# Designs tried in a protein design chat: VHH binders against Uncharacterized protein YNL108C. Part 4

Target 1, 262 residues: Uncharacterized protein YNL108C, of Saccharomyces cerevisiae (p53929)
Amino acid sequence: AIENIYIARHGYRSNWLPKGPYPPPPTGIDNDVPLSEHGVEQAHELANYISKLDVKPEMIFSSPFYRCLETSKPTVEALKIPLYVDRGVGEWYKPDRPIIPEPATHEVMSKFFPSMISPDWEPSIIPSNKGETEEDIFERCHKFWPVFIDRVERKFPNVKTIMIVTHAATKSALGMNLLKFSSAKEPIDNKGTFIRNGSCAIDKFELVKGENESIPFEEREWKLTMNGNTSFLTNGEEMNWTFMNAFEAGSDADIKARRAAE

## First folded at step 6 (VHH; framework vhh_7pa5_2)

Design v13 (from a20 with Q100Y)
Fold by ESMFold2-Fast, scan of step 6:
Structure v13 (fold): chain B 262 residues (1-262), chain A 125 residues (1-125)
Amino acid sequence: as target 1 above (262 residues)
Amino acid sequence: QVQLVESGGGMVQPGGSLRLSCAASGFTFSSYWMSWVRRAPGKGPEWVSTISSGGSSTSYADSVKGRFTISRDNAKNTLYLQMNSLKPEDTALYYCAKVYPYYKSGTWYSHFDYWGQGTQVTVSS
């Protein structure tokens, strides 16, 4: 049964740099942007950190977007673990966006990340191609968990620790659903703390031990033991995002709003 | 603090109608599937109806199909059950409940997370 779940956000995006011009997406797909050189370094720092943990992930499930695969690569190489793509942990796009990008196919992803992506995993849920409201992405993650965990435990019955590499909004929605909160806009404690979503930030969720070991996923209890940890990064937390801002994470509007607040 | 408060019950003659309401607080109502569950005197709980978080999907127990309609107003954090053509066998305490749909071995199931205090519906001549 799964006992530990790490959830990490991708590294610093190339289009977040102060000055363009920015390179076109390697796949040619709208918004399928690569990491900046700084983001690649964050990904290496994340891999180094994970390599020193007592409890290491045994496999990675990544969003199909280039930045998440690129963020996962150093960890895959350091730990020699398999990586699967699950569209169910893909990016959040609002319905009013002119184009809702469809992620690259397995064939296309494998050309950019040869020998990294395992072909034997079907998506647990597919995000709407018409975009999602804030409620829709929270519901997607709510539906994702029981399907996803059932499949993981059925296919890999001896695996206890997994890692998901995803996006800010999806990371929050996944974590808040796992903790049985009603919304990604709720604080996780009585001090007003939210899940932290800096670039390459990593959460850890641990199963409460005891009677819960072999019960249905819905009845399992999880505790958050690491909240958006960025202590291992040279520059610490960067580009934190929460649902308190209505803009898509990493969009031009989001970047302008957070810079104005700084 | 999660709170569900049912209202709208009462006494009605067979063939009559009632509209039940459930006021939700302490959680983001629009993010949860919701259900109505009833308990008749001397019997166990019987599931009545479920509605998805966005309202796009509804399901009903065979005993109430065509007579009851579940709906929700996410802006008001309120769940409704419109009950038409009421029968004596509909007499029960009616509860609203937070629902987690979950997947296991190819089939979807429902887990009722939290129940309110209930509202009494009595159908008699």
Scores: ipSAE 0.000, ipTM 0.141, lowest interface PAE 18.3, mean pLDDT 85

Design v14 (from a20 with V99G Q100Y)
Fold by ESMFold2-Fast, scan of step 6:
Structure v14 (fold): chain B 262 residues (1-262), chain A 125 residues (1-125)
Amino acid sequence: as target 1 above (262 residues)
Amino acid sequence: QVQLVESGGGMVQPGGSLRLSCAASGFTFSSYWMSWVRRAPGKGPEWVSTISSGGSSTSYADSVKGRFTISRDNAKNTLYLQMNSLKPEDTALYYCAKGYPYYKSGTWYSHFDYWGQGTQVTVSS
């Protein structure tokens, strides 16, 4: 059974820099933006941090978006572990967005990340091509978990620790579903704590009933032991996002609002 | 599945103008950044220009900057290249391409989908 799940957000995006114009996405796909140089540095700091943990991930499951693959690369190289792409942990786009981008194919991703992306993993769930409401992304992550974990445990029965590299909204929705909450807008405790989603922030979920291998995944209990940890980053937490924010994580409107506040 | 059909090429004298068109099908055209790439006889492909999915951002190779203008009509799934002040050195097959080339950390990254033979532009007297 899987005993440890790390979930990390991608690093600082190129379109988050104070000055444009920004380079086109490497894949040519709308919103498939790469990391900034700063984001690449964060990805290296994340890899260095993970390399020093007592419990290390044995494989990575990444969103198909370029920024998540780029964030994963230093960890793949440092630990020499396989990486699979699962569209089910892809980005959140609202239904009113003019363009709902379809992510790059395996062939395209492999051209940009040669020898990194393992074949033979089909998506556990495919996000709507019409966009998603806040309720829709939460439901996508609710449906994702039992399908995803069953497939991981069937294909890799000896694996105990995995890492997911994804986006702010998806990271919150995944974590809140794993903790059995009904909404991504609930606090995780009676002190008003929310999951933290800074760039390259990493969560750790540990199985509470780790010794009972006969419990179905849907009935397993998880504990959040790291909440959006950014202590290992030179600049600490940056670009935190929650469902209390007015705009999509990392959108032009989100960035404009943050700069106005600075 | 991806089809990109170029047209508008021809023979023109130095200083002349041509407008190339590219009809796109088989993908959601409005979701992709698009490029023009040319190949002169005996040479490899040379990137010419790129336009963002919504048309608000454009970039050009130094050799064509100020002379060429890239544009798109997402309602018609069509990409354009307006070529002014043409020079003999602009003689090439011109392809429209889905995507953009860039160089990072010692490696060329590019993804181009194009369909057909391109459109020939010949600049001569």
Scores: ipSAE 0.000, ipTM 0.304, lowest interface PAE 13.9, mean pLDDT 86

Design v15 (from a20 with K104S T107R)
Fold by ESMFold2-Fast, scan of step 6:
Structure v15 (fold): chain B 262 residues (1-262), chain A 125 residues (1-125)
Amino acid sequence: as target 1 above (262 residues)
Amino acid sequence: QVQLVESGGGMVQPGGSLRLSCAASGFTFSSYWMSWVRRAPGKGPEWVSTISSGGSSTSYADSVKGRFTISRDNAKNTLYLQMNSLKPEDTALYYCAKVQPYYSSGRWYSHFDYWGQGTQVTVSS
């Protein structure tokens, strides 16, 4: 059975810099933005941190978006572990967004990340091409987990520790579903604590029970032992996002609101 | 099938203005960054301007900055270039192009695909 799940958010995006001009997305696809140089540095700091952990991931499952693949690359290189792409942990786009971008194909991703992306992994769930409400993305992550865990455990029966590299909203929705909450807007404790989603922040979930692989996902209990950890980053926590925010994580509206609050 | 059809060129006097249009079809226009590229007689292609998929980010060649404005209407799948204070040096065939990334010598670059005949701009007295 899977005993440890790391979930990390991608690094600082190129379009989050205070001023442009911003480079076009490498793939030419809307919102498929690369990391800034700062974000690449964060990705290396994340890889260094992970390489020093007692319990290391044995494989990575990444969102198909360039920023998540770019964030994963230093860890793949440091640990020499396989990386698979699962569209089920892709970005959240609201239904009112003019276009919901389709991520790059495996062929296109492999051109940008040669020899990094393992073949032979099918999406556990495909996000709606019409966008998602807050309830929709929470439900996507709810449906993702039992399909995903079953497939991982069947294909890799000896694997105990995995890492998912994803986006702020998806990271929160995945974690809150794993902890059996009904909404991503709930605190995780009676002190008002939320999952932290800074750029390159990493969560750790540990299995409390359900050591038998035949136990359904719904009966397994998980504990959050690392919440959006950014202690290893030179600049600490940046660009934290929660579902209490009014805007999509890292959208133009989100950035304008943050700058106005400064 | 991908198509980009340029229009709006013509002959103008120095100091004049023209507005170029590019009608896009066969792909999800609003998902791609778009550029204007020009080719003067006897010269290679020169990048003019780029606009992000949502229109929030624009960039310009130094030779046209302050005189040209790039814009897009995603509802109409159309790219525009407003050209003011035109100079004889702006005489060229103008192409709209979908931004294509490519990798060379350890670095990522943007390549511009040319579609159709372009639209001719001639600035002369």
Scores: ipSAE 0.000, ipTM 0.277, lowest interface PAE 14.9, mean pLDDT 86

Design v16 (from a20 with K104S T107K)
Fold by ESMFold2-Fast, scan of step 6:
Structure v16 (fold): chain B 262 residues (1-262), chain A 125 residues (1-125)
Amino acid sequence: as target 1 above (262 residues)
Amino acid sequence: QVQLVESGGGMVQPGGSLRLSCAASGFTFSSYWMSWVRRAPGKGPEWVSTISSGGSSTSYADSVKGRFTISRDNAKNTLYLQMNSLKPEDTALYYCAKVQPYYSSGKWYSHFDYWGQGTQVTVSS
């Protein structure tokens, strides 16, 4: 059974820099934004941190968006582990967004990340092409887990530790569902603590009950032992996002609001 | 087959205005970043402006900042360049281009994948 799940947010996006011009998306796809040079440095710091952990991921499941693949690359190289793409951990887009981008195909992703993306993994769930409400993305992650864990354990029965590389909203929804909360807007404790989602922040979830793969996912219990850890980053936590924010994570509106708060 | 057809060029006096249009077909226009590039007689191509697929992000060459505005209408598959306060040095053949990024020497660059036939802008007294 899977005993450890790391969930990390992608690194600092190129369009988050205070001053443009910003590079176009490598794939040409709307919102398929690459990391900034700073974000690439964060990805290397994350890989270095992970390489020193006692319990290391044995494989990565990444969002199909360029920033998540780029964030994953240094860790793939350092640990020499396989990476699979699962659309089920893709970005959150609101229904009122003018364009809901379709992520790059396996062929296109493989041109930008040669020899990195393993074939033969079907998405555990496909996000709506009409966007998602806050309730919709939470439900997507709720449905994702039992399908995803069952498939991982059937295909890789000896694997105990995995890592997911994703986006702020998806990271929160995934984690809150693992902890069996009913909403991504709830605190994880009675002290008002929320999951932290800085760029390249990493969570760790450890299995408390259900080490036997015969136990249904719904009966397994998880504990959060690392909450959005950024202590290994030179600049610490940047671009933290929660569902209490008014704007989509990393959107132009989100960036403008942060600059206005300065 | 990708096609880009520019229009709206012409002759104007210094200080005048022109609005260029680019009609796109043969690809999903709303999914791609687009640019305007110009070529003056006897000179190489000069990048002018770029717009993101959804129109939320724009960038401009220093030579045109504050005078030119790039925009797009994804429902009509059309790219625009509003040119104000035109100067003689703006005289060039203007092309719209589908943006294709490429990686070289540790950095990302923009390659202008497909160029149209161009539209001539002449600014003279």
Scores: ipSAE 0.000, ipTM 0.216, lowest interface PAE 16.0, mean pLDDT 86

Design v17 (from a20 with K104S Y109R)
Fold by ESMFold2-Fast, scan of step 6:
Structure v17 (fold): chain B 262 residues (1-262), chain A 125 residues (1-125)
Amino acid sequence: as target 1 above (262 residues)
Amino acid sequence: QVQLVESGGGMVQPGGSLRLSCAASGFTFSSYWMSWVRRAPGKGPEWVSTISSGGSSTSYADSVKGRFTISRDNAKNTLYLQMNSLKPEDTALYYCAKVQPYYSSGTWRSHFDYWGQGTQVTVSS
C-alpha cells in the first residue's frame, strides 16, 4: 500500500529567461519546452535533496512533457529507481488555447532520454484533446487517483513511496484532491494557506497514522507534510503559480504579465 | 507525406523587397516550429530565421536581423518571409524547413529537412 506520495513541479523553463532567443522544443511539439540551464541546476538540487531524505521515492511517474522528464533525470540517476510516464499527470491547457499539444510518443521520448523511461505503463487517464476548464482539470485529477493507486498497488505491491513529477496546475489539483477538497481554489487551512508551486518545488503527502492501509483509496486520509518545499534551492522559490493567477502556468501570456508587473 | 512548397522568389535590385511563401501539407503545421534556410551557389546551407508554432517567438541570423521578418498563417498552413533592404549577398535558393531540434553532448542542435526545390532570390542591378 502506498504510504507516501511526493509531487514535484518541473524546473525553470528555457522560455522563462528574461531575454531570448529561446531554443525550439527538442521534439518540435508546441509547448514541449526544455529546462533552462538554471532549471537543470534546480533539478540537480532537487535530486540531491531527495537523496538525503529518510523516506525516498522508490519510483517516479512523470508527465510526458520534456521539462518533466528532464527534471526527473537527476533523481532517477541518483537513486537508480524506475521512471514511468503517465499522461494523466500531464499539463493543463484551457479550451480557448489555439493549440492543444499532443505529447511525444514513448518512442520519441526514449530517443531523448535513452534507458530512462520504463515500458509497460498505460496512462491512467488521458487529458481532453480539446482542453480543460478549471473544473475539468480538477475532475481529471479526481478520477486519476483511484485508478492510478489501484494500478500501482497491483503491479508493485511492495512499494510504499512514489514521486510524481508534473506541472503547477496539475500539482495543485492532485494535492487538493488527495486532501479531499472540492476545488483547487480553496485554501488548505483556515489561515488562507495554498499549495505552493515554485519551479522544482516538492510536496509530501503522508497516509494518516492509525488508518488501515487495506482501506479502499476513496476512504483513505492524507496529510500534507511538505508544501511546495524549495528550501534546498540556491535561489529559493521561483515562478510560483496558483489557480488565482489569470493565465496558464508558464504560458507566454503568464510570462508577459509577470514581466509587465515587474 | 510531408510536403513544403516555396514560392515568391525572383530578381530584384539592391534595396528592393520580396515576400516568400511556403505552403505546407502532410503534417499538423500549426503544431511545429518552422524555419527559413538559404543556400548560395557553391556554399553550404545557412539558417536565416525561425518562428514558434504560435508565432509568439522569432529569431534571426545576424546577417538578416532588422531587414527580414518571419511570420505564419496557421489557418492557411503557410509560412512567410518578408525581405526588405535586399543586398547582393542575399542571393540564394531559399528553403522552408520543419524544425528538427535535438539535444546532443550537452548542447542544443537543429536539423533542417529540405522538401522542396526552394525559391530562387537574385539581387543584382
Scores: ipSAE 0.000, ipTM 0.290, lowest interface PAE 13.5, mean pLDDT 86

Design v18 (from a20 with Y103S)
Fold by ESMFold2-Fast, scan of step 6:
Structure v18 (fold): chain B 262 residues (1-262), chain A 125 residues (1-125)
Amino acid sequence: as target 1 above (262 residues)
Amino acid sequence: QVQLVESGGGMVQPGGSLRLSCAASGFTFSSYWMSWVRRAPGKGPEWVSTISSGGSSTSYADSVKGRFTISRDNAKNTLYLQMNSLKPEDTALYYCAKVQPYSKSGTWYSHFDYWGQGTQVTVSS
């Protein structure tokens, strides 16, 4: 049975830098932006941190978006573990967005990340091509977990620790569903604590009930033991986002608002 | 089947203006970054300007900054280049280009997977 789940947000995006020009997405796909050089450095710091943990991930499941694959690469190289892409942990796009981008195909991703992406994994759930409300992405992550965990445990029965690399909104929705909350806007404790989602921030969830692999996912209990940890990053926490923010994570509007506040 | 058709070129005096258009079909135009690239007689292609899929981010070659403005109308699948204060050095065949799926880094103009037929701009006194 899976006993440990790490969930990390991608590193600092190239379009988050104060001034352009910004490179076009490597894949040509809308919003499929790469990391900045700073983001690549954060990804290396994350890999170094993970390589020193007592309990290391045995495989990675990444969002199909370039930034998440790029964030995963140093950890794949440091630990020599397989990486699979699951569209079910992909980016959140609101229904009022003019276009909901289709992520790159396996062939396209493999050209940018040769020999990194394992081909034998079907998406656990496919995000709506019409966009998602806040309720929709929360429900997507709710449906994702039982399908995903069952498939992981059937295919890899000896694996106990996995890592998911994803986006700010998806990371919050995944974590809050794993803790069995009914929305991403609830605090996780009686002190008003929320999940932290800085760039390259990493959560750890540990199984506290359901250690027998025959127990259905719905009967398992999880504890958050690491909340959006960025202590290993030279610049600490950057670009924290929650569902209480006014704009979508990392959007041009979000970046403009943050700079105006500085 | 990607199709890009440029129009709006012509002959103008130095200091004049032209507006180029590019009609796109065969792909989801609104999902891709687009660029303008030019080729002067006897020269290689020179990148001019790039615009993000939603139109919020733009960039320009130093030679055209402050004079050219790139824009797009996703409802019409059309890319535009407004060219003001034209110089003889702007004389070239102008192409719109879809950003290449396999562009990883490097020079902008070498990473485009499709170019149209081009539209000629001639600036002479």
Scores: ipSAE 0.000, ipTM 0.241, lowest interface PAE 16.5, mean pLDDT 85

Design v19 (from a20 with Y102S)
Fold by ESMFold2-Fast, scan of step 6:
Structure v19 (fold): chain B 262 residues (1-262), chain A 125 residues (1-125)
Amino acid sequence: as target 1 above (262 residues)
Amino acid sequence: QVQLVESGGGMVQPGGSLRLSCAASGFTFSSYWMSWVRRAPGKGPEWVSTISSGGSSTSYADSVKGRFTISRDNAKNTLYLQMNSLKPEDTALYYCAKVQPSYKSGTWYSHFDYWGQGTQVTVSS
C-alpha cells in the first residue's frame, strides 16, 4: 500500500523570463513550454535534494507537458526509477481560454525524452478538452485519487512511495483533496496556511490511516509533512501561485501582473 | 474507542494562571493536529488554539494571543494549554478536539472530529 506521496511543481518556464523572444514549444503544441536554463538548474537541485532523503520515491507519475517531463528527468536519472505519464495530473486551463491544448502523445514525448517514459499506463482521468472551472479541476483531482491509487497498488503491490510532477493549480487541488478539504481556496489550518507552489517546490504527504489496499481510499487519512519545500534551491521560492490569484499560473497576464506589482 | 479527557480547570482570580491537559487514547495522537475550543454559557463554540501533529506550528485566536500557549507531548499522548493573565471573559468550558478531514455526501471538509467532555474555567474575584 502507498504510504508516502511527493508532489512537485515543474521548474521555471522559459516564457517567465522578463524579455523574449521566447523559444517555441519543442513539440509545437500551444503552451507546451520548456524550462528556462534556470528551470533546468532547479530540476537538478530538486533531484539532488530527493537523492538525500531517507524515504525516496520508487516511481514518478508526470503530467504529459514538456516542462514536467523536463523537471522529472534529473530525478529519474539520479534514482534510476521508472516514470509514467498520467494525463490526470495535467495542466489547468480555464474554459474561456481560446485554445485548450491537447498534450503530446506517448510517441512524441518519447522522441524528446528517449528511454525515460515507461509504456503501459493509461490515464486515471482525462481533463476536459473544453477547459475547467476552478470547481472542475478540484473535482477532477477528487476523482483522480481513488482511481489512481487503486491502479498503482494493483500494478505495483510492493511500492510504498511515489512522486507526482505536475503544475501549480493541479498540485494544490491534488493536495487539498488528499487532505479531504472541500475547496482549493481554503487554508489547510486555522493560521491561513496554503499549499506553497513555487517552481520545483515539493510537498510530502504521509499516510496516517489505511495502509491496506482493501481499505477504500475514502477511508484513508493523510497528513502534509512538507509544504512546497524550496529550501534546497539556490534562489529559494519563485513564482508561487494559489487559487487566490486572478490569472492562470504562468500565463502572460499572471507575469504582467507580478511585474506591475513590483 | 476514541477518548479525550480534559483536566486542569478551576476557579482563579483575574490575572491568574491555569494549565489545562487533555489525555488522548484510542487513536494515533502524534498523527493529528489538535485544538482547544471553548464554550461560554449561552454562546456557540469559539476556537482558541491549534497545534500541528509534530508541535512545530501553532496558532491562536486574537483574544488569547500572548496570554495562552498550546503544546503537546506525543510520548505521553497529552495536549496542554497554558493560560496566563486570565480575564473574566475567559470563563468557559474548555474542550480538547481532534482535527480531522472528513468526507460526507460528496463533500470534503475539515472539522473537529471528536470533542472531549470539557473542563470548566471560571475567572472571578
Scores: ipSAE 0.000, ipTM 0.111, lowest interface PAE 19.8, mean pLDDT 85

Design v24 (from a20 with Q100E)
Fold by ESMFold2-Fast, scan of step 6:
Structure v24 (fold): chain B 262 residues (1-262), chain A 125 residues (1-125)
Amino acid sequence: as target 1 above (262 residues)
Amino acid sequence: QVQLVESGGGMVQPGGSLRLSCAASGFTFSSYWMSWVRRAPGKGPEWVSTISSGGSSTSYADSVKGRFTISRDNAKNTLYLQMNSLKPEDTALYYCAKVEPYYKSGTWYSHFDYWGQGTQVTVSS
């Protein structure tokens, strides 16, 4: 059974820098933006941090978006572990967004990340091509977990620790579903704490032992032991996002609002 | 099978105007950044302009800035280039291009793939 799940957000995006112009996305796909040089540095710091953990991931499941693959690359290289792409942990786009981008195909992703991406993993769930409400992405992650974990445990019965590399909204929705909350807007404790989603922030979820080891995934219990950890990053937490924000995570509107608040 | 079919070229005098169109099929047009690229006789390809998937961001080569305007209609899967104040040096075969990856010196970059015959623009005298 899977005993440990790491969930990390991608690094600092190139289009988050204060001044453009920004190059077009490498894949040509809307919103498929690469990391900035700073984001690449964060990805290396994340890989270094993970390499020093007592419990290391044995494989990575990444969003198909370029930034998540780029964030994963230093960890893949440091640990020599396989990486699979699962569209089910892809980005959140609101229904009123003019375009809901379709992510790059396996062929295109493999051109940018040769010999990194396993071709033998089917998406556990495909996000709506019409966008998603806040309730829709929460439900997508709710449906994702039982399908995903069942497939992982059947294909890799000896694997106990995995890592997911994804986006801010998806990271929150995944984590809140693992903890069995009914909404991503609920605090995780009675002190008003929310899941933290800085760039390259990493969560850790650990399986509760005992009877839960023998029950179906839907009935298992998990404990959050790291909440959006960024202590290993030179600049600490940057670009934190929660569902209490008015805008899509990492959108131009979100960036503008953050700059105004600073 | 990606298809990009350019049209709207022709012969004009210096100072004239033309509007180029590109009809796209075989891919989700609204999801991709699009570019115009031209090739003058005996020269290599020269990038002209790029537009983001939603049309909110545009960029232009210095040689055409202020004279050309790129636009798109995602409902019609069509890319446009409005060319004003045309000069003899604008004479070229014009291609629309979907942005594609390419490999150079150990790194992947964005590439402009252009298909079909293009549309000829000739600015005489």
Scores: ipSAE 0.000, ipTM 0.321, lowest interface PAE 13.4, mean pLDDT 86

Design v25 (from a20 with S59Y V99Y)
Fold by ESMFold2-Fast, scan of step 6:
Structure v25 (fold): chain B 262 residues (1-262), chain A 125 residues (1-125)
Amino acid sequence: as target 1 above (262 residues)
Amino acid sequence: QVQLVESGGGMVQPGGSLRLSCAASGFTFSSYWMSWVRRAPGKGPEWVSTISSGGSSTYYADSVKGRFTISRDNAKNTLYLQMNSLKPEDTALYYCAKYQPYYKSGTWYSHFDYWGQGTQVTVSS
């Protein structure tokens, strides 16, 4: 059975830099923007940090978006572990967005990340191509977990530790569902603590109950033992996002709002 | 005054190699993403390759991937394109260009600025 789940947010995006011009998406797909060079350095710092952990991930499941694959690459190279793409941990897009981006195909992703992406993994859930409300993405992650865990445990019965590389909203929704909350807007404790989602921040969830794979996912209990950890990054926490924000994480509107608040 | 001066072109047999250089001046080279673009006679420009400002990220057109390598030396303000396993279809005038993406209606678009005179590559038997 899976005993440890790491969930990390991608690194600092190229469009978050204070001044352009910004690079276009390498894939030509709307919003499929790459990391900045600062973000690539954060990804290397994350890989170095993970390499020093006592409990290391045995495989990575990444969002299909370029920034998440780019964030995963240094860890894949350092640990020599397989990476699979699961559309179920993809980015959140609101229904009012003019275009809901469809992520790159396996063929296109493999052109940019040769020899990195394992082909034998079907998406656990496919996000709506019409966008998602806050309730929709929370429900997507609720449905994701039992399908995903069952598939991982059946395909890789000896695997105990996995890592998911995803986006701020998805990271919060995944974690809050693991902890069995009813909303991504709730604090995780009675002290007002929320899941932290800085660029390259990493969570760790540990299994408390349900070490036998015969126990249904719904009856398993998890504990958050690392909350959006960025202590290993030279610049610490950057670009934290929560569902209390008015705009999609890391969007142009989000960046403009942050600049205006300064 | 922004200048980009390409060099290193020439005539080679199929399967040969060439290394193109682009000397940049008049701007802070290390701050900009750079690209190689080519134009065959009577055709429009075709993007070949792009490299990030610090050199950590590189991108290639499908037609050249595995054969060409883009690199840069920020201390020398120079962009390079190493071209291996050249094919007759690679015959073109090669330009280096500053990369100028822009965002419009939810989509990133690219265009290229400050093209020099180019350097001619001719692959024939």
Scores: ipSAE 0.000, ipTM 0.124, lowest interface PAE 15.6, mean pLDDT 85

